# Designs tried in a protein design chat: VH-VL binders against q54z64. Part 1

All scores and structures are predictions.

Target 1, 212 residues: q54z64
Amino acid sequence: QFISIQKYDFSGNCKNSSDSASSFEASSESAAICMQNDLLSGIVTNEGVCLIFNEVPTTFIISTKGDYIVRSIYDINDNNCQGGIIENKAIEIDECFVECADDYHGSTYLFSTETSLNYPSNTFMEISYNGECDGQWKTSFNYLQYYIVNKCNVAHEIETHTFSVGCNSTSSWVSEYAGEVCTVEPTVTTSYPIVDNCGDLDNSNFIDYCNI
Structure headers, positions and changes below count from the first letter of each chain, unless a header shows other numbers; antibody chains aren't numbered by Kabat.
F, E and O stand for the ipSAE by ESMFold2-Fast, ESMFold2 and OpenDDE, each averaged over both directions (binder to target, target to binder). V2 = 0.75 x the mean of E and O + 0.25 x the DockQ between their complexes.
[cut] stands for letters that were removed.

## First folded at step 4 (VH-VL)

Design l24
Fold by OpenDDE, look of step 7:
Structure l24 (fold): chain C 212 residues (1-212), chain A 124 residues (1-124), chain B 112 residues (1-112)
Amino acid sequence: as target 1 above (212 residues)
Amino acid sequence: QVQLVESGGGVVRPGRSLRLSCAASGFTFSSYGINWVRQAPGKGLEWVAIISYDGSNKYYRDSVKGRFTISRDDSKNTLYLQMNSLRTEDTAVYYCARGYSTIFGLRYKGMDVWGLGTTVTVSS
Amino acid sequence: DIVMTQSPLSLSVTPGEPASISCRSSQSLLHSNGYNYLDWYLQKPGHSPQLLIYLGSNRASGVPDRFSGSGSGTEYTLKISRVEAEDVGVYYCMQALQTPYTFGQGTKLEIK
């Protein structure tokens, strides 16, 4: 069973004069409402995998009853998720959630569990898989992260940076923009080679895939 | 094809400095955390330091804190260990060893790649 | 720091016979993600260490199936079902739960 996390364009309300900003809050909106927004990115992962989620080391597990996903948040300096858990958050499956960064910015998420691996087209994907280094990652899937190409995302420095992702058969790139919109000329575009790591035959492999 | 190669070892007097290098090849260096592990003559293995894939996090054993600095240059696929104020007890073969991987997360699979080591001797 | 204790510190084994090495940790190595962060390494004479087992029970690539790791919490065991001449060396357990990573004392395996 896989955990699927979909990040949609933000349409929530984080305006709270008294509350501290960084928490997953259940929205009154259904999963269907979340999906009415533009999909920006997503993660499909097995349980217990250490991920950098919104710039924070994180693991996700499914509750024993299967009704919750538990996000364990680690220290920002604990990239390997080996230290103490700072916070556990219970996330209802198939519900819309908003994680607020400040009064005006946040992210909309849909968490779900799936029995099969699903991902959208027109994406740049980073994939971890086990077994043979033959690129057959679907049969030995560990986790993947995908970005819808040419979509505007909010960077970790929310008020100062936005970014979009693009790719082709040889490279991926990130275009960074000043401000909160991606419609202006990018400040910088950074290109990366498509990764195809093969360490050892039975170890986890790492591969980038431009799914256009 | 995947390998790590240490260099920079030598014989120095106490209080002096050395800089070790670890050259990586056969894999995407910038996607991995890398460790230094040392072994004194006739002794067991001792973890020294680790640097995260992006260099944003560094951890050291207490006995080298303030004296050793781990760093990396991804453009050169090279790991470094700057060793200052060397002591006789720092005498050892120093290995670099590949750790966990991925840019967007970590999957720990042990230290699966080791170099051949470089020898550091601190003697008065 | 987490203290790792191996036993025995040395053993001599007849080729074809099984071997077992124990490793104990001063605190549980079971992470909340359900994995035990305990590795086994072998250092053959005159060679660099090599990974045998990671996360308690997973064989590294190229490691023969006669090697197996088991255990959880604070107690771990490395087993060799049929010892071969090439298995001679010093075996180390290592916790990777938290820094500083710490090794056991090592177990020297010799052939009778």
Scores: ipSAE 0.012, ipTM 0.539, lowest interface PAE 7.7, mean pLDDT 86
Fold by ESMFold2, look of step 7:
Structure l24 (fold): chain C 212 residues (1-212), chain A 124 residues (1-124), chain B 112 residues (1-112)
Amino acid sequence: as target 1 above (212 residues)
Amino acid sequence: QVQLVESGGGVVRPGRSLRLSCAASGFTFSSYGINWVRQAPGKGLEWVAIISYDGSNKYYRDSVKGRFTISRDDSKNTLYLQMNSLRTEDTAVYYCARGYSTIFGLRYKGMDVWGLGTTVTVSS
Amino acid sequence: DIVMTQSPLSLSVTPGEPASISCRSSQSLLHSNGYNYLDWYLQKPGHSPQLLIYLGSNRASGVPDRFSGSGSGTEYTLKISRVEAEDVGVYYCMQALQTPYTFGQGTKLEIK
């Protein structure tokens, strides 16, 4: 099984939360609440893979009965998730998971499980995998992360800065904006070479994919 | 223009304190972890400290731990290094260097932007 | 601390010839997420360091394609396919897997 994590545009439903400002306490709501907003990005991962989520080493494990996902957070220097767990959170599958920064700001996620690999079109993707690149990443990947191309993302839940992601066959780019929406000229656009499938990188451990 | 500018260097006696500043412009400072890196005269590069994008994680090399404090003020787009109990071995050019970004989530792109450096000399 | 060892420590190259610099780490730099946390930097005479390669093999923005990085685990190589006069300076590898982040000793590249 795969774990799918989809991040949606935040609608600001933290006003009735019991958490104080700067709290990231999770809550669960109907999936329909998340899906009323735009999908912005996501992760597809195998169970128990040590990945960086929200800037810290993290694992996700499906519960024994298959009814929730355990998110485990590790120390920033625990690069293999082999040390002690700092915090565990249970996340309900197929329900809208909301993390609040304050009464009006937060992030919304939909966690699900899948028996086959699934990801949306019009995305820029980064795929982590093990072993030598041989063109068969779909059967050997650790996890993948994707961003919907040309969608406006909030850089931080409280921050009044945004960004968008674009790509073509040779390049990906990030445009950063000094505003809450991506409607003005970007402050900076940074371009990166793209590795399409197994480009020229020998013994690469990840690949870029512009899926448009 | 994406830029980092250090200031606050100078000549001080051992045991004194000095505060370095690193002013950022042209990018979303609050989305980046920032490093201090130093280089003693005629020597190689030496990493000093890092602060995470939200300030929640701070790490130091052992030789400065307990004497140096890294901090950030995102409202001023400024990184700081408070250096207490200075020693002659702390004499170096100090660079700030932009690091990990929360933009792109899981992406690490190295230390892709460096300042010009500010010189700290610790001598009697 | 992870010790980074570069070889050679100095290199004199005829313009147009290739160059190769090796970097060895005292432990694997491969994270369980699949990435090798090894960067390469160039410090040109009188300048600040600049990023060339990140995560073992990825070229930084604006870096010419004659620079390439390879390797995994504990062994890494920076290659310059055809050395130019502007490539003069000191090259450093650095691990960013865990704090304290550590640099190699540097490799000084000069034109012969």
Scores: ipSAE 0.380, ipTM 0.753, lowest interface PAE 4.1, mean pLDDT 83

## First folded at step 7 (VH-VL)

Design b1
Fold by ESMFold2, look of step 8:
Structure b1 (fold): chain C 212 residues (1-212), chain A 124 residues (1-124), chain B 112 residues (1-112)
Amino acid sequence: as target 1 above (212 residues)
Amino acid sequence: QVQLVESGGGVVRPGRSLRLSCAASGFTFSSYGINWVRQAPGKGLEWVAIISYDGSNKYYRDSVKGRFTISRDDSKNTLYLQMNSLRTEDTAVYYCAKDRFYLEWFPRYGMDVWGLGTTVTVSS
Amino acid sequence: DIVMTQSPLSLSVTPGEPASISCRSSQSLLHSNGYNYLDWYLQKPGHSPQLLIYLGSNRASGVPDRFSGSGSGTEYTLKISRVEAEDVGVYYCMQALQTPYTFGQGTKLEIK
């Protein structure tokens, strides 16, 4: 099974106000409430794979009964999750939950499980996979992370700074905007080549993919 | 115009304290991690400390851990470095340097804006 | 701590000719997210450092295309395809993979 993590546009009321984007401290509600807003970004991962979530190395595992997900948090310097677990958190499956910065600002997430690999179109993706360094990632997939292209994202939950992600066959870019809406003129745009970071002796290959 | 301006440097004797300030303007201060980097006279660059965008994570090089404290006051757009129990080897120009924008799924983007530096001299 | 070793420590270059600076780390700078956390900085005489290259190969805003970064894992290279007079100064690599972040010892570039 795969774990799907979807981040939606926040149009929130944070019933149980909190001050952290790195924790899941807000109310839990039905999935339909998340899905009223635009999907902005997400992750699809296998269980136990080390990835970065909310700035920190993290693994996700589906509970033995399959009724919740356990997030294990590692030290920021443990970027392959080889050290001790700092904290475990239980996460409701198929529930919309909101992490709050204050009553009016936060992030909304939906965690789900899936028996097959599914991911949206119109995305810039970074994909981790094992095995042959030939770009055949779907058969040896570890995880992928994506942003929906040309969607306006709020930078950190209490900010009026915004950004969007774009890509084509040769590059990806992040455009940053000063206001609370992505205007026609970004203040800065950072461009990256589309790169296949493969051929090392480590256990994972990485590939950028512009899925337009 | 994005700017960082350091202040609070000076000449002090070993064992004394100084507080450095880094005033930010031209960008949303609360969106960025900020670093202190120092350079001893005639020497290379040495990273000192970082504070995350929300102030929840603070990291230091080992030689200053327990003596230096990094902090931020977002209402004043100001970063601080409280330097206690100063030693002669802390003598340096201290720079404040801003990380580029942090994205949850994408990697951190280097230190893109630096101040002009403030000089700390620790001598007897 | 990750030790960063630069070579050469000094170089003299004829204007218009290429230059190459190497940086080696004591452990891989390849993060689990697939990127190499290696930055390059230039400190011109009398100035603050300026970012040239981040994440191994990405040019910072306003950096001329004659600068390029390459490498992966433990070995990285900064290249200047055609050295100009304004390129003089000290070049530093820095790992940003894990705290404490660490710089190489610097490479001084001069015009001969």
Scores: ipSAE 0.047, ipTM 0.622, lowest interface PAE 6.7, mean pLDDT 82
Fold by OpenDDE, look of step 8:
Structure b1 (fold): chain C 212 residues (1-212), chain A 124 residues (1-124), chain B 112 residues (1-112)
Amino acid sequence: as target 1 above (212 residues)
Amino acid sequence: QVQLVESGGGVVRPGRSLRLSCAASGFTFSSYGINWVRQAPGKGLEWVAIISYDGSNKYYRDSVKGRFTISRDDSKNTLYLQMNSLRTEDTAVYYCAKDRFYLEWFPRYGMDVWGLGTTVTVSS
Amino acid sequence: DIVMTQSPLSLSVTPGEPASISCRSSQSLLHSNGYNYLDWYLQKPGHSPQLLIYLGSNRASGVPDRFSGSGSGTEYTLKISRVEAEDVGVYYCMQALQTPYTFGQGTKLEIK
């Protein structure tokens, strides 16, 4: 069973949030409401896998009854999730959550559990494997994350800029824009080659590809 | 500062060839798709062709397919339109026009900078 | 090909009065990403075309706020809240959803 985390375009109200920096505040909105917004990115992971989520080492575990997911956050320097847990949070499945950076900026998330692997086309895909990559895509992965290409995303940080992701057969890029929309010339574009990271010295085997 | 300058227009007979150029300045040329748009005398605008930022995608209107070829030389910041087998109906002012957005594989989102145009006249 | 139809084809307006131009497409210009791929261009007499509105409702740089674009799907409208002498020219809508990109017939705006 997989844990699916989908990030949708922000449509919440962060001004009414308790801390304006709250992590995963329940919006009391159904999954259907979340899906009314554009899907921007997503993560599909196995239980207990240590992954960097919003720049923090994190694990996700499904409750025994399967009615919620427990997110465990580790120290920023604990990239292997081997130390003590800093915070545990129960997340209701199939409910919309909002993470606010400030009164006007945030991210909307939908957590779900899946028995089959599903992800959209027109994405830049990154896959982490527990073992050998063997130079090919496999369904037995550690976690995968995807970004919808040519989607305008508002940064989840306090910064008032947007970004978009693009890719082709040889490279991916991230373009940053000033303002709330990607309708001006980017202020900066960072390009990355698509490389095979199998056999990494850190025991992190990765495959990246443009799924157009 | 952002500028496009067309050249290469002239008067030719039907069946002849002509090569148009569009010199770009003031922006990162290699990061944008570029269009050719033409306007016959006293008529409206007509899209002709587009080339993506990396040159990997080229599209043409049906009436010029097989006759016109769009290309680019990023080292020279120059767009080209090779026009072969010219017809009288190809008579027009030809504009090059820059796409609005960065690094679009499928160029879209409008044309925010236009050249002054170069006149092509095909007549017997 | 997507057919673009403008109306009216000509418009005479008294300075200071509003103007409205309609553009209809033969199929929806709404992309799955939520944007309408419809542009508005103005060609002033003796000049090259210039972008006014892109993606249906976004004003291009340097375009006065008296210009506004609206609409979705197959129906679009360009509005000028207060027409000025410098607004004289031919207005074109263009779909940028798919190639070939196609323009409307153009609407000639004149001052009374």
Scores: ipSAE 0.000, ipTM 0.550, lowest interface PAE 11.7, mean pLDDT 84

